# VH-VL binders against q9h9l3: the designs that were tried, part 19

Target 1, 176 residues: q9h9l3
Amino acid sequence: PRKMVAIDCEMVGTGPKGHVSSLARCSIVNYNGDVLYDEYILPPCHIVDYRTRWSGIRKQHMVNATPFKIARGQILKILTGKIVVGHAIHNDFKALQYFHPKSLTRDTSHIPPLNRKADCPENATMSLKHLTKKLLNRDIQVGKSGHSSVEDAQATMELYKLVEVEWEEHLARNPP
Short names: E, the ipSAE of ESMFold2; O, the ipSAE of OpenDDE; V2, 0.75 times the mean of E and O plus 0.25 times the DockQ between their complexes.

## First folded at step 1 (VH-VL)

Design F3g (framework fv_fezakinumab)
Fold by OpenDDE, second read of step 2:
Structure F3g (fold): chain C 176 residues (1-176), chain A 120 residues (1-120), chain B 111 residues (1-111)
Amino acid sequence: as target 1 above (176 residues)
Amino acid sequence: QVQLVQSGAEVKKPGASVKVSCKASGYTFTSYYMHWVRQAPGQGLEWVGWINPYSGDTFYAQKFRGRVTMTRDTSISTAYMELSRLRSDDTAVYYCAREYWGSYRYFDYWGRGTLVTVSS
Amino acid sequence: QAVLTQPPSVSGAPGQRVTISCTGSSSNIGAGYEVHWYQQLPGTAPKLLIYYNDNRPSGVPDRFSGSKSGTSASLAITGLQAEDEADYYCQSYDYSLSGEVFGGGTQLTVL
């Protein structure tokens, strides 16, 4: 069995009117929820919108932040060869300008057994916050400080662990 | 066989700069990160930083940021470490060490080291 | 001063078993990062001894073994030989420092 990690990224707005999502923080945890990586990341372009309410990113966090190019290298080294778990993970990969192999990717926003367990429609896209509350009885993304990518990554891993056996068996029978 | 051949010993005065070279052979130079580690006399190992020979990207330990510059010449499979504004406490043996590309973080091959002595 | 803590020295008689501890924290070993060990014979460069906690490179005898648990790692040497007299260093990665970290080193003396 391959080692698993969970990833969550926070993005800020760059480009015209801040509509471009740029990586500003990345957190990676192992199967046990231990933090393997948690860095603020400096986008290559000027930040127009910190999206602080959601991202939790502030201007002060960009002081001494790791340049994107360097951070990307560090993150890819961690992800290489791993099963990567995330929620709506395509957004994270897009921000990283990297796409992990589909066969090694687990997106908790698209796991029918997980939704079923949460008494949600199997084909619906549920939020990480909702699933975490329903299945783990834990509140995440609370307060006014924005999201914590570490907390979100940990929650994502915990959610996946609930359906890991069933889902891995399914994938083995139905390779993507 | 993998070999890392480093340049000879250097003697420098405080405030000067030193550039140490590490020539790699026996493997594809651009497929492995190159790290630099130093060891002061009678002291332990201290990580300085790494360079990706393929891209030229570098990352330095916070202690050395602003003073260290790592470069490479792929045409001759050689990595360089330059340390500026030298101080007496920079006196050490400087090693280049190879790390396998990927999620690996161990150094499987080491140069024999280059002694840099900083004295007035 | 070193991020990882090792005993400054250990000693043993030929044939005995010795262990060298490497104590880290939640930001390195405790975070799940692997531990590697290097042997440095007097007047020589470090040599890889153990990688990924408990793996031996080719050429390293099986009397050398590594283990990791919690925030600590350990190097064990059985059947101690005179040639084992050297300095030993553990190494890992620390995400808070975004860099490789070494132990302070342990001088092993064979009595």
Scores: ipSAE 0.005, ipTM 0.570, lowest interface PAE 10.5, mean pLDDT 91
Fold by ESMFold2-Fast, scan of step 1:
Structure F3g (fold): chain C 176 residues (1-176), chain A 120 residues (1-120), chain B 111 residues (1-111)
Amino acid sequence: as target 1 above (176 residues)
Amino acid sequence: QVQLVQSGAEVKKPGASVKVSCKASGYTFTSYYMHWVRQAPGQGLEWVGWINPYSGDTFYAQKFRGRVTMTRDTSISTAYMELSRLRSDDTAVYYCAREYWGSYRYFDYWGRGTLVTVSS
Amino acid sequence: QAVLTQPPSVSGAPGQRVTISCTGSSSNIGAGYEVHWYQQLPGTAPKLLIYYNDNRPSGVPDRFSGSKSGTSASLAITGLQAEDEADYYCQSYDYSLSGEVFGGGTQLTVL
């Protein structure tokens, strides 16, 4: 059996008017929710919009942040060869400038059994906050101080564990 | 055509303040960071800091914190650098320089420079 | 003292090749930050010569090229000409300083 981790990234706005999403924090947890990686990451371009309400990132976090190229190398060493769980994980991989094999990727925003358990349409993209409240009876991303990527990664792993047996059996019968 | 036009030479006494201007034209002023770089006579280039003309955010090199203030006026596409409590070793040509937007941190256009002489 | 180390001078004859080194550390070039180069003719402002390690702006001859390896970068000038006589500066970013950093500059003399 392959090892499994969950990832959540926070992005800040760079480029004209802050429209480009650049990686500024990454958290990775193992199957049991233990933190394997959690670093603030310095984008290779100037930050126009910290998006603090959502990202939780402020200027002080950038002072000692790990440079993007170094952080990317560290993160990819953790992800390579593992089943990686995330929510809307395409955005995280895009920010990392990384391709992870589809066969080893689990996106909790696109798992029909998970939506079904939450009484949501199977083909809808539901937010992490909504699914976590409905299925785990937990409130995450509370307040106006921004999201915790550690909290989000932990919630994402717990959500996947609810459907893991059913979904892995489905994937074995219907390979990506 | 991109142009950065700087104010004229200044002569100041030790302890005074100087404010140098840099008027941008030929592009959208708020879309590119503006940096300030100085060069003492016969010496190398020394980075002072940057301003984001869109937000007004600034960041200064440690050496200049507490003495430098960068501002801008978007209505006239002009950036300013004010250096206070001047010393003789602040004598230098002060350049404004535009940073290419995106993942690059290079200066694609430079002003002609403003000579600031600090002497008694 | 400059954060990035360049030789203070380099010289060559017309038609020759010269190289100018730019040595950094683990907090700048060694951390993967890109290197840019500027040419400063006497009495003028610096002009962008090479950006993002090895790219040339429009108008810069292909005689000028850049490279980067490990903690160092190099500017190479082939077919040296009299008008290449100038000061050359490398520039990168240093995360421990959270700021842009320059080399001390190299005066190229065409003999």
Scores: ipSAE 0.005, ipTM 0.506, lowest interface PAE 14.3, mean pLDDT 88

Design F3h (framework fv_fezakinumab)
Fold by ESMFold2-Fast, scan of step 1:
Structure F3h (fold): chain C 176 residues (1-176), chain A 120 residues (1-120), chain B 111 residues (1-111)
Amino acid sequence: as target 1 above (176 residues)
Amino acid sequence: QVQLVQSGAEVKKPGASVKVSCKASGYTFTSYYMHWVRQAPGQGLEWVGWINPYSGDTFYAQKFRGRVTMTRDTSISTAYMELSRLRSDDTAVYYCARGLEYYRSAFDIWGRGTLVTVSS
Amino acid sequence: QAVLTQPPSVSGAPGQRVTISCTGSSSNIGAGYEVHWYQQLPGTAPKLLIYYNDNRPSGVPDRFSGSKSGTSASLAITGLQAEDEADYYCQSYDYSLSGEVFGGGTQLTVL
């Protein structure tokens, strides 16, 4: 299990008043930031709210989208047995209806050394945009047309690399 | 060290089926995907599909759906590809190849190939 | 017909540089999918030469390098040697076909 990938998902609103978050896009990148997976995903339920300002998802993206059950199978085959990096990754796993081992999960929203490097409180949950600007001097999620899950996954991997040695040593001494 | 050993050449009549085997050694058989690729004489490479030896899950290229079946036997680390309703244009060398991942996978280890000739 | 377009042949002299192109479309290389390259000597199985755009397997000399830009990829071979004479294939994934796709192959002749 030495192999590492980063994931970022986009969700749309389904269910009553669009309050349920359903998977509508998933991007996975390898350690170097190369794209391993990037597909639009058709939720099994009617989309009430595309949440386009954040998700970047529009009705046109659903026309040739991969059905949820098939996409889920493809994604889980990539994630299984690997160290999976994400930001607030519990939301991605919830949308995938998937339980990844905590010992192989790295959440850049809950790594105290990363916040410390960004001059942020260690116990705060900082946004991916803020950490990326502070630590990588890069602007992501720019504009009003929604986020790029590829861009977000790439930024997440680069952020983790900044603390990888320190954090892996910490986890070896303090297993989750 | 790592190698894939394929079954020998086959000559088949149109309408028959052929089953090619690929025996893996030197690595954990269930830890990698097995892909199948064919090459008609003097032609390029054409991807047929993959099997996950751990789960038995398969995925086939659209062109071969309904005619190809991939299976495996984990007790002898062997993958199989069966192609039915053979036509003369199925004449090709069929390779098994190890994939690091399922889709968008590089094929790092190849079998030597099995020549399947379909003639009347 | 091959989904990815390669020149059918390329030639060079020993010590020279050659480049083999692999042209895709918006549904494969243009969508950001990785490109892999294979070398096939006459009568043998293909051998992985470059993977995930620009990585070399152990044992592949640094004379071989890959690059990817837009809808295309390239394999560069520097310091050509007689043993480089072979067919070269690019490979990527195509989401509209939901499958792996290969280029038509390029025969490299070392003159």
Scores: ipSAE 0.005, ipTM 0.465, lowest interface PAE 16.8, mean pLDDT 87

Design F3i (framework fv_fezakinumab; at its last look DockQ between E and O 0.07; V2 from the best seeds 0.00; counts 0 for: pae E 10.2 > 2, placed apart)
Fold by ESMFold2, look of step 5:
Structure F3i (fold): chain C 176 residues (1-176), chain A 119 residues (1-119), chain B 111 residues (1-111)
Amino acid sequence: as target 1 above (176 residues)
Amino acid sequence: QVQLVQSGAEVKKPGASVKVSCKASGYTFTSYYMHWVRQAPGQGLEWVGWINPYSGDTFYAQKFRGRVTMTRDTSISTAYMELSRLRSDDTAVYYCARQWEYSYGFDYWGRGTLVTVSS
Amino acid sequence: QAVLTQPPSVSGAPGQRVTISCTGSSSNIGAGYEVHWYQQLPGTAPKLLIYYNDNRPSGVPDRFSGSKSGTSASLAITGLQAEDEADYYCQSYDYSLSGEVFGGGTQLTVL
């Protein structure tokens, strides 16, 4: 009944010494992995550290990027009323300056049944790359051009599908 | 110690333009969005738009698009709002207001600039 | 009328508790956007009172509190004092308008 999307974001460093993580790309996919949103986003402040080796963000991406406040509105319109799946998703919501309802949030970094399927300790926080390799037999985040947020969002949705029935039932019995 | 000092009251004829200034001090001007909000006599607050002083990017409420222009001069830490083709229902106090991040609201406001539009 | 709906006025005696409602829709508060509150004393500029639903800036007394549920938000003032007599505005973001939206304002009278 409720539609589901997966989100992944890339951040750059702003603020003193580049320690603040500011949104510079966001990708959203639907249940089938179709891309609903994929934009470079211009942070509201000076970029101190592009973090390119992980983010894939370069100065040329920012030239025509969508300003943060506009992009935030577009993204939140897509997320409204939906179950949102992500990996360590609190970082994505922090970068969006937004808190999605807990009852509609799914974090693949915190799902014990998913870790169990990967033969990992149920309480361990596992990387998206590790889970994807173990459970989907796929290599993501390959190369030196940084991560692809589309690829990562798609992988996150596929991982959730492996435990969706079990986890949705668990959450129905144990509302957050 | 943050201050937003606005230009003085203006009286204008219908069809004219007005340019209100907002000089910032006590903080890094380019690190905060600047919003403009107006309040007609006896009425509530109405959002006009924002400018990012770092980039110069702007966004205007639909009601004002085509009539409002927001600019800034980073060398003197000053934001400007120009409203053209004035009409009598533009009579209001115009405020500038600072915003750190979306989640913090408008934490400092100027004292307002009264713009009166009369025949 | 304003995008966010507030009662035009509320009143209370000193020491009482009052609440001010702010009703939005699925395109603003109901979409999960934060609510901020401002106090405007007579003849002065607005002042940030509550940000992001329930946070108080430094210097705002803890007798002011905010909450948000569904498509609505509420400002509560306990221990009402004469200096609380002011206009109060809620604010949020509306994605269908792509912009900031305010409530129509509430005039608080201390009896």
Scores: ipSAE 0.007, ipTM 0.594, lowest interface PAE 10.2, mean pLDDT 89
Fold by ESMFold2-Fast, scan of step 1:
Structure F3i (fold): chain C 176 residues (1-176), chain A 119 residues (1-119), chain B 111 residues (1-111)
Amino acid sequence: as target 1 above (176 residues)
Amino acid sequence: QVQLVQSGAEVKKPGASVKVSCKASGYTFTSYYMHWVRQAPGQGLEWVGWINPYSGDTFYAQKFRGRVTMTRDTSISTAYMELSRLRSDDTAVYYCARQWEYSYGFDYWGRGTLVTVSS
Amino acid sequence: QAVLTQPPSVSGAPGQRVTISCTGSSSNIGAGYEVHWYQQLPGTAPKLLIYYNDNRPSGVPDRFSGSKSGTSASLAITGLQAEDEADYYCQSYDYSLSGEVFGGGTQLTVL
């Protein structure tokens, strides 16, 4: 039996016109929602678009941010060998330049039973905000000052717990 | 001990291409961006571009787009810069330089490769 | 045709203080991007002297210091010594060019 964590990352725009998404914050929580990791991360390329409305990241957050290489090493130590839960988690793994085994990955944007509980089409990609409101009666990502990756990671873990027994049984019968 | 060892001097005719190598040792090659910077005789430093040795992604200064190509070979920890359609004003020492993760500054430099473009 | 402007030369006597300016614009230093400084002795590759505005790498004497304000940065050298004769370059990032930019260089002469 493996331990389980949930992850959420915030990205900023780097490169020409800020078109490249680069990791600038990562939050990881345990099964109970306790924070295991939450750091601002300095991208290896300069930030040209903070995307603050969505990311919540501002110039002051970068002053003491952990360099990407160091942060990546810390994050991977936490993720390795664990079941990792996320929402549209491929974006987080891409930003981390990391491959996590499919057998240990749980993406709450691609779990048909979760959509079914929310009265949504089983194969639709629903936002974390929508699923959290429908199933947990909680509003996340409110306001104009950007998202909290801690809040998002916690909501993601709670959403997964609603279908955990059913989905783990499905995966045991249908390995990825 | 971090070392960046560059290939030897080259003499090329106008219109030719040159490929300069930079072999890294003493650190994890894929963990640090590699930049190329040139310096014409008696002139200042001019940034050419960078390569991410992990992904192979590159970005070039506008002046060199269409003429420069940066590549790497992770199996031998070597970065390359190829400059095509050489002109006499491309005569310069070409440096590879490692970007340090803490600062965006270049903490280690190769000794440079002199490229002379003459008839 | 450097993006950042430095005086082409500065001079001082042994033991004195000299400063080398680096003037940028709103798209680089003025946008809050950091400044690094390099020392280049004749016939050698540049050496990182100051990084991220005011930090010194191991082995760089405390006689060298950096500062940044507004659209400009400065390198200060106190207790000037003959071995400080070199070219000095500032470097920053320019978001309109999406790239690293250098100053034109300053030749320091110790008279």
Scores: ipSAE 0.254, ipTM 0.731, lowest interface PAE 4.2, mean pLDDT 91
Fold by OpenDDE, look of step 5:
Structure F3i (fold): chain C 176 residues (1-176), chain A 119 residues (1-119), chain B 111 residues (1-111)
Amino acid sequence: as target 1 above (176 residues)
Amino acid sequence: QVQLVQSGAEVKKPGASVKVSCKASGYTFTSYYMHWVRQAPGQGLEWVGWINPYSGDTFYAQKFRGRVTMTRDTSISTAYMELSRLRSDDTAVYYCARQWEYSYGFDYWGRGTLVTVSS
Amino acid sequence: QAVLTQPPSVSGAPGQRVTISCTGSSSNIGAGYEVHWYQQLPGTAPKLLIYYNDNRPSGVPDRFSGSKSGTSASLAITGLQAEDEADYYCQSYDYSLSGEVFGGGTQLTVL
């Protein structure tokens, strides 16, 4: 099996006025889109803003949520040694307080061939929703229930697969 | 105390399906991953897959993909494993096992369900 | 067939020390994944004996100890008792298989 996973995280607001983004859910899928990890995560600090309309996180999700320290350990084990695909993935890593090696990271928000394929400016930052609709003809992040990190991770992986060969060749010639 | 109660032994013919149940008690069912492990007679342990009882998400060993379906009923704290297109080498004791926190292994096991596949 | 390799059998006399090895690879134990050990008495379900390499669950005697180094793990049993006669399995995670993996099991006989 390919040593590649896609990750998507949902964050809630903690700290003063809820301005600190804290990890509240993390989903990881493999190359085939199979779910490897999907957990609600309890931040170490009190949640001030659930950001439900975007995150999909509600108070009831935190009742049995995995403590951050435990979840972080679990997630890092899954990511270790893998090529990690994500969209605007720096946000996910920041929330995890972990940064994957750049050479093993793939950010679908910064892949020019992907944007080109979607008839977007190569250097523009396009949303996952837009790229998914344009290239996969699939609607994600629909409804009032907020985002699904599993759905988003799967979409991210599928998008990357569209340009995988080209991009991997590019990276081989131009290591980050 | 934590307890996992599995359904009774099954006898099936090749090509048939079997569904084994595992009722959990003594803990919050949705807070722990439930794994299924089987053991053929006189053989070792073989991991089948896991289910997240909270979300219903599953992940199966490659060997069983396409033939195994894990589900749960949270209202009765019960996990199910269904294996289809049974063959003789599926004969085994099937265990449900709770995964401990932070991947501490499987700390509680059911007593197992013998599934015999024979013509 | 098992991803993790264990000796098929080990034996010892009461009071002796026995060791059961569990050899993995760079994709499991060698990758830093934790190792767990199970004891399976005849006709019973496996029981968690050691978790996270070297930790004992409540109720497990301190005669049982685990260790991990490199691509291998080991279960040590000191002061061997008749009741220790059982099958022992190591378990870890393999990232190449994206799944839990078991050793082939070791049958411990108390002489």
Scores: ipSAE 0.006, ipTM 0.564, lowest interface PAE 10.2, mean pLDDT 91
OpenDDE, second read of step 2: ipSAE 0.000; ipTM 0.542
ESMFold2 (binder alone), look of step 5: mean pLDDT 94; pTM 0.955

Design F3j (framework fv_fezakinumab)
Fold by ESMFold2-Fast, scan of step 1:
Order: sequence, then structure tokens, then C-alpha cells
Structure F3j (fold): chain C 176 residues (1-176), chain A 120 residues (1-120), chain B 111 residues (1-111)
Amino acid sequence: as target 1 above (176 residues)
Amino acid sequence: QVQLVQSGAEVKKPGASVKVSCKASGYTFTSYYMHWVRQAPGQGLEWVGWINPYSGDTFYAQKFRGRVTMTRDTSISTAYMELSRLRSDDTAVYYCARDLRFLEWSFDPWGRGTLVTVSS
Amino acid sequence: QAVLTQPPSVSGAPGQRVTISCTGSSSNIGAGYEVHWYQQLPGTAPKLLIYYNDNRPSGVPDRFSGSKSGTSASLAITGLQAEDEADYYCQSYDYSLSGEVFGGGTQLTVL
């Protein structure tokens, strides 16, 4: 089978002045955009700043949230051995305290052909919102209630599909 | 030539602890997660947990949390599973098994198993 | 009871086809988690037979195949041989239990 998933995480602020980003929600979708995982996650450290405007996380979401260590095990189970697609995915892996093999990682913020199709400089880091609007004619991350990690993961998979054939051939010729 | 060699059979009384070893050879010990699975006589397979030999990180099935501890010694490529406060229904063959590939969560190869008998 | 349901036994004659089912729920196979299959000969450790739904490890004959649909998976064995007589176990992940789960096992008898 395809063995490909897309991931997007939401982080809250922990540590001094809320400057540390800690995992508080994770969504994973399959190749067709069907949701495989979507859970609120309780950080092991005190939440200083919910960052609700961006994360969509509120205190009530933490009441029955899955503890970080358990959620991490669940998420890693899904990601293991699969091609994982994300946008600025290093932030998600950092929040998961996880290293995914570079050969199986696809970061839509660093795929030159994708920027080219969006009429953007190939080496620029473009936001998920901008690429999705330009290439899929969809507005994501709208409103004041925060982002949906499901919506973001689905958009990320669709963006990757636009360049999948071209990029996989490039990677086969130029292994990471 | 990949092998997982487990320690010999143990007989324990209820309330005791048992520590089973699994010595790996023929591959880089720290490159694959090690899992533990048990099988009571005439029964099916039951997953206990995993250890990442590189970091020492562990994850245990809910049923065994508080009673199981997994450790490893990288200098001798050996993984350990210790189960405490033993009950008669802990009588089982305990297997160590490696991830087929790095972080794949399917199990191959398997050790031959260690029979742990808990009886008064 | 096991989390995944398998028939306790199946039987067939040499050369025939048998299928072993593995029935899950919305928290495991139905949630999209992959299914693996193991063969256990009497007195031996289990051996990986099928991984990630339908892949075979090196050395496993093409007579063995796997499939997954909805909340269930199946192992098919074609051209049944006497040496296929064994216990067969399916495995998946259950997110409500936060762990790997196995089926109860199926004893295959070659008549």
C-alpha cells in the first residue's frame, strides 16, 4: 500500500513565560484525507499560555486529554515505517520529542517544485495558508478560534499530492 | 545470524519478582526497538511493552504498569524485563522480539521464550 | 478474552484454500491501524508471516496473503500443505487500550 500519512500538531506554551512549545493536540490523516488520529494531549508541564488564537486549545480540552507519554506512544505507532508528510514538520517532531528518518520525511515547506507552482521563490519558506490558497484555492486557518490540525493535515496531504510523482522521482535519483 | 538468546526457566512464589534477559547478536543492538510478549500455557499472545535500546525509553501496556520494568545494557547487547508482585496467572512463556525494521512495530525475530512458573 | 476475534479452528485438505478472519472494532482495525500475522508451530516461538496488512517477509511463500477491509482482516492460504498446520495469530494496535493487541489464535488442521 501507499504507507503515507500527513501530520499536524498544535502546541501550547509551557516553561518560563510560556516560551516552550509543548504538544497539546495531534491530527494524522491517511493518503485520502481520512482521519486516523485526532486527540487532545496533556503536557507533563504546567500550561502557562494556551496560545488559543493559533492552537484552538482551551482549558476544557485538557480535562480528558491523553497524557503526553501515552499519546506519544500512540502517535509513533502510526508514524513508524511510513512516509510522513507535514509542513515545517521539524516543529511537530520536536514537540513529539521524536526523530523520523529523513528518507521517509516530506516537508511541504521545503519542496522547491511546490513553491514553483505557487509562483514563489523555490528556496523561500511559504506558510501552509499561503500555499493552500494559491494551489488549492482554499482558505484555511480562518477566524479567531484557532487553527484546526485536522484541516491543516488534510491540506498538507493535498499539497504533497500535487508534486508527489515529480518529487519521489527526484528523491529516488538524489537520495537524502 | 541475527539471534535473540533468552535466560532459562524460572520458578517463583506468589509475591516474588522475576527478571528475564534477552541477549541480542548479529545486528546493531541500539538500532531496533525490543518488545516483550507473553503466552500463558495453552493461551494466546499478550503484548507487555517495548524498550528503545538506544535511549532507554520504555512504554508498557496498561495492564502491567506499576509491575513491569524494562531495561537494557548496551555494553553486552542485552535487554531485561522484570515483573514484580507475581501472581499465579503470570505463569507464561515470556518472549523478547525485535521490530522487523527500525520503528515498524511488527515482530521478527523472536527469542525462544523463557518459561516463568508462579506457584506456591 | 482476546481483543481481536479469530475463529478457534479452521481445517482443509492438501491443495485447498483456507481463510482465517480477524475481527476488530472501531478502536483498532476500524481506526485504520495495520494488521500483522504470525505462524506458531507447536513448541516454537511465533514467526512473522505477514506485516502491514499484505506484505511478506523474505522466505514466506506467495501461497500466504493478507487483506484488510473496514474493521476486519483476513489471512488466505492457498495450495494448503501439511507443514502449514499451526496456530495463526493476528496483531493490530488499539488506541483505547494504548497497546498492541493480538487475536485469540486459530488452529489450522490439515486433513
Scores: ipSAE 0.006, ipTM 0.473, lowest interface PAE 15.1, mean pLDDT 87
Fold by OpenDDE, second read of step 2:
Structure F3j (fold): chain C 176 residues (1-176), chain A 120 residues (1-120), chain B 111 residues (1-111)
Amino acid sequence: as target 1 above (176 residues)
Amino acid sequence: QVQLVQSGAEVKKPGASVKVSCKASGYTFTSYYMHWVRQAPGQGLEWVGWINPYSGDTFYAQKFRGRVTMTRDTSISTAYMELSRLRSDDTAVYYCARDLRFLEWSFDPWGRGTLVTVSS
Amino acid sequence: QAVLTQPPSVSGAPGQRVTISCTGSSSNIGAGYEVHWYQQLPGTAPKLLIYYNDNRPSGVPDRFSGSKSGTSASLAITGLQAEDEADYYCQSYDYSLSGEVFGGGTQLTVL
């Protein structure tokens, strides 16, 4: 199997007005879509806005949530040395307060061949939901219960697999 | 224990089509890309193209575009290469070969090859 | 006619050292693309011998070594043995052709 993982994080709002995005859930899957990590995470600051509509995070999820510092250590251990695939992954890394090496990062929101395959403008930023529907004929992020980070991570990995050969060849011949 | 088992020898007339199969075992078929390479009798190796068994995406050498079609059946871990409008110079042993290392583009293992003879 | 140029044949006595050259151009080896080597015994399929210029897969003796410089690559075989008699092919990528390319092959004879 390839040393490749996909990551997706859910954030809640912290700070005086809840404008600070803090990590509240992180899911990591391997190349086959198997879940390697899926934990609720307790932010270091008081949660002002759970953003449940989008995040799916509720107060009860924080009762036994893993403290951020511990979770961060666990996650970084998994990511170390791997190619990390994500969608708009900058946001995930920001929430983790960690940035993976660019050469080992794959962002499905910025892969022109993927957009091309979906009949979208190559330089446009498309949502994970749209690409998943268009290319995998699958509906994600449906309902009122919020996002599933596991589902999103799996979808991200599957999307990447569609253009993996072409894109990795491109990167190999044109290193960032 | 990785193995690639190819279909038997074929004899075709010019203008006909041939479809060669390659059944993979001992590894996750959809996790590795499959290449096709041919070798004319007494000649060297010639790359034909690759297929992504997961997505079905393909990329062919310029020489074969328009005549070659690579497909796969994931349910039986089998890759196929079809070559149409055959001519005498298509006579060769056709090999399927697994991409060993994704970023290195080297081939391992190889199938035992399938001889395709095109003659009037 | 092959994109990469190899000598048609080389020979050596048992225990000797032989080298097989692979000459490319600015659009393949000279562009910095990796070189791989394959061994093909008579009547058999090719076998990966060297990958990414100078790396040996498991099971390949350290008698085999690869190198790359400029627009060329080289396969060296030390302590030549009878079982080394085979055809050897180099492989690389050519951006002008947008595809993998092979050398013409070298027949190694052990005297």
Scores: ipSAE 0.000, ipTM 0.541, lowest interface PAE 14.0, mean pLDDT 91

